VHH binders against o26223. Designs and how they scored, part 133

Target 1, 191 residues: o26223
Amino acid sequence: MKLLWTSQHIKVTVHIDGKVSKMDVLEAIKTRRSIRKYQDREVPEELIDKILDAAMCGPSAVDERPWHFIVVRNREMLEKIPEVHPYGAMVKDAPVAIIVCCDSSLEKIPGFWVQDCSIASQNILLAAHSLGLGAVWTGVYPLEDRVEGIRRLFSIPEHVIPFSVIPLGYPAENPGTRDLFDPDRIHLEKW

## First folded at step 9 (VHH)

Design r30 (framework vhh_lunsekimig_d3)
Fold by OpenDDE, second read of step 10:
Structure r30 (fold): chain B 191 residues (1-191), chain A 120 residues (1-120)
Amino acid sequence: as target 1 above (191 residues)
Amino acid sequence: EVQLVESGGGVVQPGGSLRLSCAASGFTFSDYALYWYRQAAGIERELIASIYSGGSTNYVDSVKGRFTISRDNSENTMYLQMNSLRAEDTGLYYCATPWEEITYYGMDVWGQGTLVTVSS
């Protein structure tokens, strides 16, 4: 079964045998959308590994690489996430979710971990899209209620900060592409 | 506004039992997880029990087999049955939700807590 998604320019085809038609980086960035509906289909471990590999390839402040990843496939746990995350309703419908965390003990410079984990999270989204999967970034940090909710649910140590929850799956929706280029947001030489 | 009110604390001898209550208002009670925390004097707050909307529960090791968390959605009330109490269980007990977390580090404390004292 081939899943075909049409963007304005390129169709992404995912093969059941794990072969994926890869798109270039600009195409991936431009055509990526948040996906909140998923097929009743498991995501192969191989794809998750590729996504996590991509997540760890981003830069970090002074190469501190503070990120950790919790891969969640347990249905009971997935169904509990919305109970502690009000905007995580779609997580219960996903076959898998990745929780991006920061180990504060790995920080070399205070505060840059947010950027580091953001880069990792975005790479997860782009990699997922390039592999024919749908994903959405549900923010956890910096909202204390969400941080502590996820912490309790997954028994995350105090020195580790949950940053984002990213459900993943084969998409069951196609929101289309957007033209987000805004020349008014570009300033030459000065503001 | 989310409100949580704890009750049921008191003085009890080692080996005794207490039942705490948490009355909740200001949100759809049945949709969210609930938590019990405790804080002993001079010690950081500790999460000790969790109950989710589906009724599943989690406990820290120190209270497993002795404490039971439960909820009554019809009454918007959560409970903590504490059996075989020990001196180390002494402290202020608080309830919390994912929306209004009880913090002890310069943030709001939504409940006054209920004091549990275990002493001979």
Scores: ipSAE 0.013, ipTM 0.253, lowest interface PAE 8.1, mean pLDDT 87
Fold by ESMFold2-Fast, scan of step 9:
Structure r30 (fold): chain B 191 residues (1-191), chain A 120 residues (1-120)
Amino acid sequence: as target 1 above (191 residues)
Amino acid sequence: EVQLVESGGGVVQPGGSLRLSCAASGFTFSDYALYWYRQAAGIERELIASIYSGGSTNYVDSVKGRFTISRDNSENTMYLQMNSLRAEDTGLYYCATPWEEITYYGMDVWGQGTLVTVSS
């Protein structure tokens, strides 16, 4: 992957396979929004592979990288997710969802797997956005009923913790960009 | 059921004032940021004012100094005080909960809108 200047201030990333990302990193971060409405259009396996590659490149406490991922494309399974996640109705309308899990046997320091899986989840959202897709992080952990519901639905072992369910697809809505910079939250030298 | 209901719109002449109200039900009002959006002449809704759970506020430049957003957590109501109204302030005014960037409660609630017309 190379970052190229295509004009005065526009950077374009060219992938080894010839695919191009038209968003630089700051633009991707600032313009990413949660998307809950999807086009009736398949997401190619190659894009899911790129997203999961990005997910696994996040920083991880003591490099424990405890994440595992379940890729769900089966319509019957997607339709069952709202039965165990009360606010996951949009998942049934997505062409694919990724379940981010923690394998607790890979945990090197207690408790930091939450940050590890949060980083992986955010990288999925950013990578999807950079590839022209929309996604949303639906909260699973630490809500015990959702954790157990997802575990049972996908036959997830007891030592593995489902962390988030992320439906994704080509976006069918545009909530626009947020202006969130708040200088009152920045403290110089001390509080 | 999570609901937002706007009121207070009407016809006012340029330079006049209106106060809009947004009544909330079905959620813990004090925990959430709340937004006022405006939609003019079939254009997409634009965010004009925000108030956060801690009471901090934000405004788009075009309304800053003229509009004041406030909340009364005891009444589950948010207000928009609009002063020095201009023709370009004409539109449907919507209150909304935050678009959740992580789906926790599944809240993405819009009111039905209240019409403000600034005309002589």
Scores: ipSAE 0.466, ipTM 0.810, lowest interface PAE 1.0, mean pLDDT 86

Design r31 (framework vhh_lunsekimig_d3)
Fold by ESMFold2-Fast, scan of step 9:
Structure r31 (fold): chain B 191 residues (1-191), chain A 120 residues (1-120)
Amino acid sequence: as target 1 above (191 residues)
Amino acid sequence: EVQLVESGGGVVQPGGSLRLSCAASGFTFSRYALYWYRQAAGIERELIASIYSGGSTNYVDSVKGRFTISRDNSENTMYLQMNSLRAEDTGLYYCATPWEEITYYGMDVWGQGTLVTVSS
């Protein structure tokens, strides 16, 4: 079911083809895996809107929220990303990718934009997972060649820093879950 | 601790066959995707073949029809059957699993590699 987008107080709802699993927050965090194989199936704009809404709800240092997002659906542009990201081959096979950027003009405290954009990137991964999609964070910053390659490819101005490229789609793989809890990394009261 | 160990490499003449093995330990093998990469001298590692937990496979175009990836979940082992070998198939073959949850360098877990030499 789709509702019309009419104001900042009204968000679109989505008719999702097929069944979408619901999971609680802890399950979403624990079961999210990087997905690098996607079905040849379009992701509705309404799901992208929900994912970006979640991305912008992350905590940010001094509430600077310096993030900007580029949504890439153009096949020829997606196919060019592996030319500037050596390990981004999966991007060309995704129906859509989100580029997380920092607008340095919005920075209120030096250097914390990296944490801000990391939070936005993780929220994209978690939101995608909760909606039945798969995604992977491909790292751009702090590797200068990748930063400049992505900047040139998408005409990103010099005061804006591309941080991550996140392809996403309906999953065509299931890598399973990891069990990573390690009590030896928890220290009570002191180191 | 997650570990991958390759075996089965060797010297073979053009047109010959080899079967590579990748023995895995330290994780629930049946639940993870597994990959074969190839690295020739002076060339960056390239993904040759992949096999996913559901059994789906993928191949780089240069090996389609000649190479077959498979897995035996009961033995925690992945295989690469290589037929109709060519001189250009010479290289170090690496087993990998996509443990990297932020993709900077491709894969977090690599084996040590097994050498395949195709020469007349």
Scores: ipSAE 0.444, ipTM 0.803, lowest interface PAE 0.9, mean pLDDT 86

Design r32 (framework vhh_lunsekimig_d3)
Fold by ESMFold2-Fast, scan of step 9:
Structure r32 (fold): chain B 191 residues (1-191), chain A 120 residues (1-120)
Amino acid sequence: as target 1 above (191 residues)
Amino acid sequence: EVQLVESGGGVVQPGGSLRLSCAASGFTFSSYDLYWYRQAAGIERELIASIYSGGSTNYVDSVKGRFTISRDNSENTMYLQMNSLRAEDTGLYYCATPWEEITYYGMDVWGQGTLVTVSS
């Protein structure tokens, strides 16, 4: 498995740390945009490790933390994702993608794994942005054909549910920030 | 009820200019990224220019320096100023906006297009 060999070597090699973003949390939340165009530039493994650490720090219902992650760098595998995700064409052009999964055997309270994996997915997007990367959440669950397609492509066990596929890389587009604040959606003390 | 309507196309000589407009309705225009695509006969649509909600812009190399994309959030309208037009710029021009920040269905809103013909 060239993929497993590459991952093993990356984890035991001396890495050059990426420049730490000076973006504060509020700025990161307000300026993060979905990025679907990436530079032809490798993402260092130490940045992926930081992103995954951040993903696992999210709140989880009754602290069940059911998330597992698959890191995909193999070009042939990335090119196959659009075959099972019809709107995931940008994944083939990304240097790396993270597949967020739920291990249903870790579920302590029924149904909350969806929120847990949503939190992990959003943390990946925010952490990537804070590190100077761009990413987009491509939806897998609850679309049965995509769940089955991703499961088969990555040999995911039946008790594990692929939730999202998140390609990421250095941005090759620069969307501006959005002003989404709507005071009409805020109710004081009662509806 | 989200809608985009293109206008401003026409026939022009090489070296001439046209300004295309894309009028939007049914959504909070200022919050969305907006794109111009071009479709020539027998080839797929290509992205020509982008303008993001914050005002930053992107262009394909073939139109850089000749085309200028802009937006007027108060009028819910996006523009494409086309200068130094060439025969190869002939095509149907579409405006589009990506609807999704989480990609489930690739929901883009598309206009119906406006035809630009540069005299050969």
Scores: ipSAE 0.458, ipTM 0.792, lowest interface PAE 1.0, mean pLDDT 86
Fold by OpenDDE, second read of step 10:
Structure r32 (fold): chain B 191 residues (1-191), chain A 120 residues (1-120)
Amino acid sequence: as target 1 above (191 residues)
Amino acid sequence: EVQLVESGGGVVQPGGSLRLSCAASGFTFSSYDLYWYRQAAGIERELIASIYSGGSTNYVDSVKGRFTISRDNSENTMYLQMNSLRAEDTGLYYCATPWEEITYYGMDVWGQGTLVTVSS
């Protein structure tokens, strides 16, 4: 059985059998939306593996690859995340969440880890979307309360910085499409 | 376009009550979490109350037991019942909702705010 979500410009098909949605990279980028409502359905481990594989394929500063990933499926833990993340309410409703972290000991150049983990996080979102899942990037870093909250909750060592919490699941909403192209943001040769 | 319009602010004595309203449009209201922020003069805007799409609520300690956040999905309106108001509650109150992309404190959509003044 397929659940079809139709919007003005796109159709999202959710495969119950966990099959991968086939879309090209531009389609994935343009049609991706933050999803904060999820079906009461488990996400197969195979899909998570694919998402994590994608997360690790992004570039990083001087190839430092500082990222680590915590995969959270435990319901109790998922339900606790909103307690330390005031905007993470949807995490409790997701079957799984990925916490993207930086191991500072892996940094070769200070500060670039934010870019690295951002790339990894975005790849998670795109990969999830391409696989017929919905996800949302909930920001942790650089908000100290959230960083420390997630750290304590998951016993993350001091040298490891939680960066983002990304709940994932089969979508139970269709936010529609957005046209984000703004020619006023494009400057030719000079500002 | 997402729009949020706050109303109900005014001047009230300490111990008094106010009820704020937030009229929402441009999105599926029932599907989104909603928030009340406030900003006192010279202080950064703070999140004070949340009502999630599922109906659960959360409050900061300073307003617990005094403020009640609620929503009417049929009217696309969120409310903040404020009781036992204190001088420290004075500020601009904003309603907000998370919108597309990364969910951070500063990534919410909010209205122009409504002024609440608690003074004797």
Scores: ipSAE 0.041, ipTM 0.431, lowest interface PAE 2.1, mean pLDDT 88

Design r33 (framework vhh_lunsekimig_d3)
Fold by ESMFold2-Fast, scan of step 9:
Structure r33 (fold): chain B 191 residues (1-191), chain A 120 residues (1-120)
Amino acid sequence: as target 1 above (191 residues)
Amino acid sequence: EVQLVESGGGVVQPGGSLRLSCAASGFTFSSYYLYWYRQAAGIERELIASIYSGGSTNYVDSVKGRFTISRDNSENTMYLQMNSLRAEDTGLYYCATPWEEITYYGMDVWGQGTLVTVSS
């Protein structure tokens, strides 16, 4: 796998064919599950582009949008991720993974990059699900050994913080949906 | 609140059969991927069988064709039918389900285990 950059910053714009309704979003949110088993089937680059476009559309504290993304398709690199993430064994079996990073030089408010990168990570999971893929958020930050392991493995600069590693692919498992609504967590007018 | 409880273990002769049960409480297990693990003395826990919420199954080669995993969503219970038992099937059998939706520590919900002894 090779990535080509020019001296130009190329803006990739993707369009969703047809009408996207609010109920489509609610259904995606309610039915998304973590998927850790993948078919031996490649994910087209246009789907990754759609997922990354969705990731960058999340709200961000004072619109700092500090996220950067590394797309990993190289089998040897995917196989090395479990060496630095003890619970990331499933990554080696995925056709692709996205590493969500924070560029701290873009940070306008200290600490809010965590929320920004969480939003980007969740949008990746939801977008993947809406496109017929499965994914799982494997946690990197705030575990210092994992942050430094991923940084070294992918030559990530000192001012950039790896936040999450999200393997994705066509699902080879179906865990079903969860019923998580708890009215005891809803307070009217006051606590 | 959330728990899994295994039962059905015991002592059986080689070539015999046992049916293990795993009862779930505190959650709707039909929404979860469910596992049977085996722990033999001196060996790490091994995933031997799994069943998806939709009923699709998977088995480790050593038990394929001899063991059958199934689920009864109305009773919130999973089963492992073990046929043609061998001495090497002896061990503590655990049921488990993945609990983390964000993978930090690989935490699953585990039962306490039920002992299966295959001996003459």
Scores: ipSAE 0.455, ipTM 0.794, lowest interface PAE 1.2, mean pLDDT 85

Design r34 (framework vhh_lunsekimig_d3)
Fold by ESMFold2-Fast, scan of step 9:
Structure r34 (fold): chain B 191 residues (1-191), chain A 120 residues (1-120)
Amino acid sequence: as target 1 above (191 residues)
Amino acid sequence: EVQLVESGGGVVQPGGSLRLSCAASGFTFSSYELYWYRQAAGIERELIASIYSGGSTNYVDSVKGRFTISRDNSENTMYLQMNSLRAEDTGLYYCATPWEEITYYGMDVWGQGTLVTVSS
């Protein structure tokens, strides 16, 4: 764990367990894990900007791009998230969280915003990993109590749907790698 | 919140039997796979048995044929029936949920552990 940065808004160089943070796409996809324990370290705003840029570059149905993002750094607000998301206890220990939202006024076709916001959420996780951070997608939609709880807590208007809450920070755990390739799930030409 | 509470550990002689229980609360138990892990002194915690929502099971070779994992969805409880116990089965036994890559129900929850001692 070697980290070098000059401020939250300035260029950052990151090493994870002595490894350069730059990795090819396949390696990033295969080694990303959900991280729920974070170091007591601030995440530079520059890195959040890079993550959100990546989130907005995902594909969406008929290019509707319905996503909006709330960046939460306020400790008091982060500590209130577990009150409305019963399984979001790790959020209070993160230096920052991103709330992925759908603005339904941007929806061009019914129902595809769920896939759109799923893609944005995964891009946040993957971009965070590529930058030496850890993150976890905590599920909000389609659980109505969580949707309404998050909406009230962050003053989200009725036409906007909170989809996921993603805490992130420098990782303080390493769950290791998974070997998930299952050839029985691959069908050639026909079922 | 998701909670797992283990019970049933104790001291037994070699060749004896024990039944461990894992009582679950706070999630839709019937929908999830569940695990038994074992931690022996000086050994890293290892997965010994798993059970899927549909009832299919997997075992590590060292316990296959001796241990049986089962579940009672009506009682939200998972069991480990341990037969023909050996000295090397001594350890702390943990029940656990999957490491959830999207947190809906707080999976990656561990019980407190229950101690099994096989001694003569």
Scores: ipSAE 0.488, ipTM 0.814, lowest interface PAE 0.8, mean pLDDT 86
Fold by OpenDDE, second read of step 10:
Structure r34 (fold): chain B 191 residues (1-191), chain A 120 residues (1-120)
Amino acid sequence: as target 1 above (191 residues)
Amino acid sequence: EVQLVESGGGVVQPGGSLRLSCAASGFTFSSYELYWYRQAAGIERELIASIYSGGSTNYVDSVKGRFTISRDNSENTMYLQMNSLRAEDTGLYYCATPWEEITYYGMDVWGQGTLVTVSS
C-alpha cells in the first residue's frame, strides 16, 4: 500500500505588521459562525488585545462608549459561569471569555447602551473570527437571573450591567457556511 | 518574517526513540505557545502536544507518557522527545504556533514538517 503522502504544505509567510486582517470585512461577516467547541490551547494575549481594540472601535450613541470588558481566563470562574447561565455550557470549555458590560454612569442617552454593547459584542465576534478564533454570543441582558448571576459571580457594581458573555478559543468544530440572505425581508420604499 | 523549521525525523524501529527539533524565528518565541502536529497518510492532521508560554504542557492520550515536548527560549527552539515509538506514530510532524491574523480554523503557522517512519 503506497502511502500517498499528499503533503499539502501550506507555507505561510507572515509579515507582522499588525494592521491587516486575514479576512476582508465582508468575508468575515459572511463566514462567521457561532463556535461552541474549542481546542485545548491558549489564546495569546495579543489576540485578545486586538479583539478588544476592535470592540472599542464601534460607534456609540453620542460617542458615549459605555462599554467595559472583563477578560476571564481563570478556570474556576469559567466553570462557574454555566451555573448562572443555563445556555453558557460551552464557557467551561473555553480558554477565555469576555464579558461585555455597560457602565450606566457613562450613558448619555437612556436606552442606547444596548445598541452600543451589541455593536461591541459583534465586533468581538468578527474580530475573533478574522483572527482564526471561534466565539459565540451568549446573551445575558435582559434576563434578570443571568444579569444578577454574572453580577454576583464577578462582583460587578450595581451601576454596571453585564450584557453578554463571549467565550473564545481556537475552534474544534466547523459548522460550515450559511446563506442567510432572504429577499422577503427586503422592502423597497415601503413595507 | 515568521519561520518554523522542523528537523530530526527519520526511520526507526518500533520501541525506538527520536528527537524532533523546531527552529523558530521572526517573532518573540518566549511569548507564544507552540504545538506539535502530525499527519499520517490519508488522515487529517492531528494536534499531539502543546507547550505554553508559561511552560505547561499537554498531550493527547495516544502519546502521553511516551512523548515529551519542551522548549528552549534562549535558542528559539522547541523539541519533541519521542520514546517507545509505535507504527501508528508514523507520519509527517509539524511544528506550529498561533499568530495573530494568520490563524485559520484548525490552522496554525507551521513549517514543511519532518517525516517520522516507524517500521520493523
Scores: ipSAE 0.005, ipTM 0.277, lowest interface PAE 10.9, mean pLDDT 87

Design r35 (framework vhh_lunsekimig_d3)
Fold by ESMFold2-Fast, scan of step 9:
Structure r35 (fold): chain B 191 residues (1-191), chain A 120 residues (1-120)
Amino acid sequence: as target 1 above (191 residues)
Amino acid sequence: EVQLVESGGGVVQPGGSLRLSCAASGFTFSSYALYWYRQAAGIERELIAYIYSGGSTNYVDSVKGRFTISRDNSENTMYLQMNSLRAEDTGLYYCATPWEEITYYGMDVWGQGTLVTVSS
């Protein structure tokens, strides 16, 4: 796989087996899968910057944009995450993880930060996928023990709420794609 | 607690057939979707087929029309009927519970796999 970059608003072209793949947005949405096995290969800082740029471009309630991000590359810190997230064992094997947080001092409307941080988390997953990486959203909020565990581990202030932990890397597994369209969930004009 | 055990793998000639079984225990089998994956030497683990709790099925294009997934809720067993087998179908076949797209409770449970070899 080879990544090509062009220009100020950067276009990403992915080469797979000599085939140039431009992933449109619908393709990215439909083919993204959670990836929990990663190659032993570094993720360049430039790709992390692009992913975080995409994370911050999501819609936000009254444009409050309350998110903050912690980028974790330190192996010893990644290895401690499973101690406070019982289902986060894969994080210790990832080259990097992003912790999505809400700074409550930036909230304009109570409670909508959950939607804001959910959108940011999904954008991280989609951006990673579009760049040839794999990622998985490991859930922290609203489970109080995980919120407090992550807060303590990363010295997060009390006014900041850790929302999700997203390990990412070059994928070492392929779970395939799914066909999830269910027309019974669509109601025309009324319920 | 939750356990999946595959069986039915073996050596078969091209064009032959095999039936794989996945025996489940430790959960309410009838309430869950179940998945078949395969892994060939040097290739990433690939989703092959899955079956929802209500019986609806899905297949990857490379096996559609050749493989049939089914379930028997009374026996807590899922099956994969494989027909018209090809050399590229060779690999370890795994059954699994639903793939979580957000990891809260670790429902990603795998069996140990059963080996299928298509050889002439």
Scores: ipSAE 0.441, ipTM 0.804, lowest interface PAE 1.1, mean pLDDT 86

Design r36 (framework vhh_lunsekimig_d3)
Fold by ESMFold2-Fast, scan of step 9:
Structure r36 (fold): chain B 191 residues (1-191), chain A 120 residues (1-120)
Amino acid sequence: as target 1 above (191 residues)
Amino acid sequence: EVQLVESGGGVVQPGGSLRLSCAASGFTFSSYALYWYRQAAGIERELIADIYSGGSTNYVDSVKGRFTISRDNSENTMYLQMNSLRAEDTGLYYCATPWEEITYYGMDVWGQGTLVTVSS
């Protein structure tokens, strides 16, 4: 379990060439977009540590926190992901990917691990965005062929379920922001 | 509603040229990456060229140096200039833009396609 407890991360953000301006939570949520093109730049381990810390801070049903993460930096391994995920071509061009997994042995209540791993996946996307990185959630679960393909590729045990593959890096595209507010979906006091 | 409409296809002799257009509506065109796909009879669609919001372009090897992708943000239109056309370039040409924020099945927004026929 990798956890960094020093103020070193605060100092590192001053040194990083691509230093991210402070972003409030609403701005981060509203401006985050899926990014599928990345600069040819490595992502520092310190940023991955911050992203994974944020991922583990999400709410979890009965606090079961069943998530495990695989950090993939090996180019040959990243290049094999499109062979088992037909829409994951962008993963091979990313400097790093995070595979979000559920360890079913940590479940306290059946079925809620999907919500838990969804929350962890979204926190990875938001944390990456707040740090000046881009990422995209490529869906694995509940597609059985993708689950099994990823499991075999990364030697994941049978009791562990790969949930999502999230490539990330410094963005090489800017799709802009969306305005999705729809008041017709809001009902006051009753349906 | 988000919409893409292709035009400019036709019949041309080998060595000829065509310019395809992809007109966009219902979204902030300048903010999105745009893609040209090609589908030949009996073959699945392949990505042949793309252009990002910042103007960066990519091409598959088979069209590199012959095809040029460009965009005009003021006209909400993307173009594909096709030169030195070959019989193998015959197919239905689609423009597309990624709309999917969780990638399960690829591209969400497609045009209807425009047919390019290169005589043998």
Scores: ipSAE 0.462, ipTM 0.797, lowest interface PAE 0.9, mean pLDDT 86

Design r37 (framework vhh_lunsekimig_d3)
Fold by ESMFold2-Fast, scan of step 9:
Structure r37 (fold): chain B 191 residues (1-191), chain A 120 residues (1-120)
Amino acid sequence: as target 1 above (191 residues)
Amino acid sequence: EVQLVESGGGVVQPGGSLRLSCAASGFTFSSYALYWYRQAAGIERELIASIYSGGSTDYVDSVKGRFTISRDNSENTMYLQMNSLRAEDTGLYYCATPWEEITYYGMDVWGQGTLVTVSS
C-alpha cells in the first residue's frame, strides 16, 4: 500500500487486491463519460480553479494558448443557454458551466485554435472526472448561429470566438465504461 | 439504421407487476449502455434505471428494490422488471442509448415509448 499526499489536494493511489481507490491518468481517460444529469449541489470554486488550471496546461500550436474561459453560475444565464443551443437543455440544470473561447488576437498560426480549444475542452472533461464531477462538451463552433447566440448572451467581443459550452456538476447518472479498442484501426509501419 | 422499440406497457393495479422490453437494432448492442426513462404527465423525463455494457446497474432511489433492469446481448434486448407498482409509476417509459459524446445534434437514440398505467 503506498499513499501520496499533497497540501493542495489529496491524491491517493492505493492498490488493494488490484483495485485503485483513486484513478490514474489511463483510468480517467478510459472511464470518462459525458454526464448530462447533475445533483442539486454546488461545485466549490476550488474545484473549478483546478479544472481551469488543467485546461490551460494543454499543448497548443506554436504554444499560442489562445483560450479564454467564462465561468457561469448564474441560474438565469444558464437557463438561457438552451435558447441559443438547441441540444443544450441539460445546461439549465447544471450548477455551473464553462464556456471555452478563442481570443483570435492570440493566434500565432491561422486555424489551429480549433485544435487548441478542443484540447482545452477535453482537459476540462478529464479534470472534472478525476475530481468526482461529471461534464459534457456541448458543441458551439463551427455552427455560426450558436457562435453568435452565445456571443450575444455573454457579451463576448467580435475578436473572441465561443468554442464549447461545458456544463458540470456532481453526477446524478452513472454511464458505464465503453470498450472501444479496435486493433483493425492500427497499422504497423505502413497503411 | 439505429433504432429502439419498447413493448410490454399496459394497465395494472397498485402492487402489480409488468415487464418492459426494449429491442435494439442497427448497432453493436453489447458495446453500449442502455437506459430506461420515465415521463409522467406534466413532468420532465427522468432517468430511472441504467445498465452498462459490463452488466452493472444503477437505479433512481424511488424505484430501487422494486425495479430490475437486465439485458440479453444475444437477443439485442433490454428489460425492465417492475414490481410493487404505485400510482406514481404511471407514465410513458422510454428506452435510450447515448451515442453522442460531444453534443452537437442530440444524437441520443430514443424509442417511441410504452405507456404504463397504474390504477388508483
Scores: ipSAE 0.443, ipTM 0.799, lowest interface PAE 1.0, mean pLDDT 85

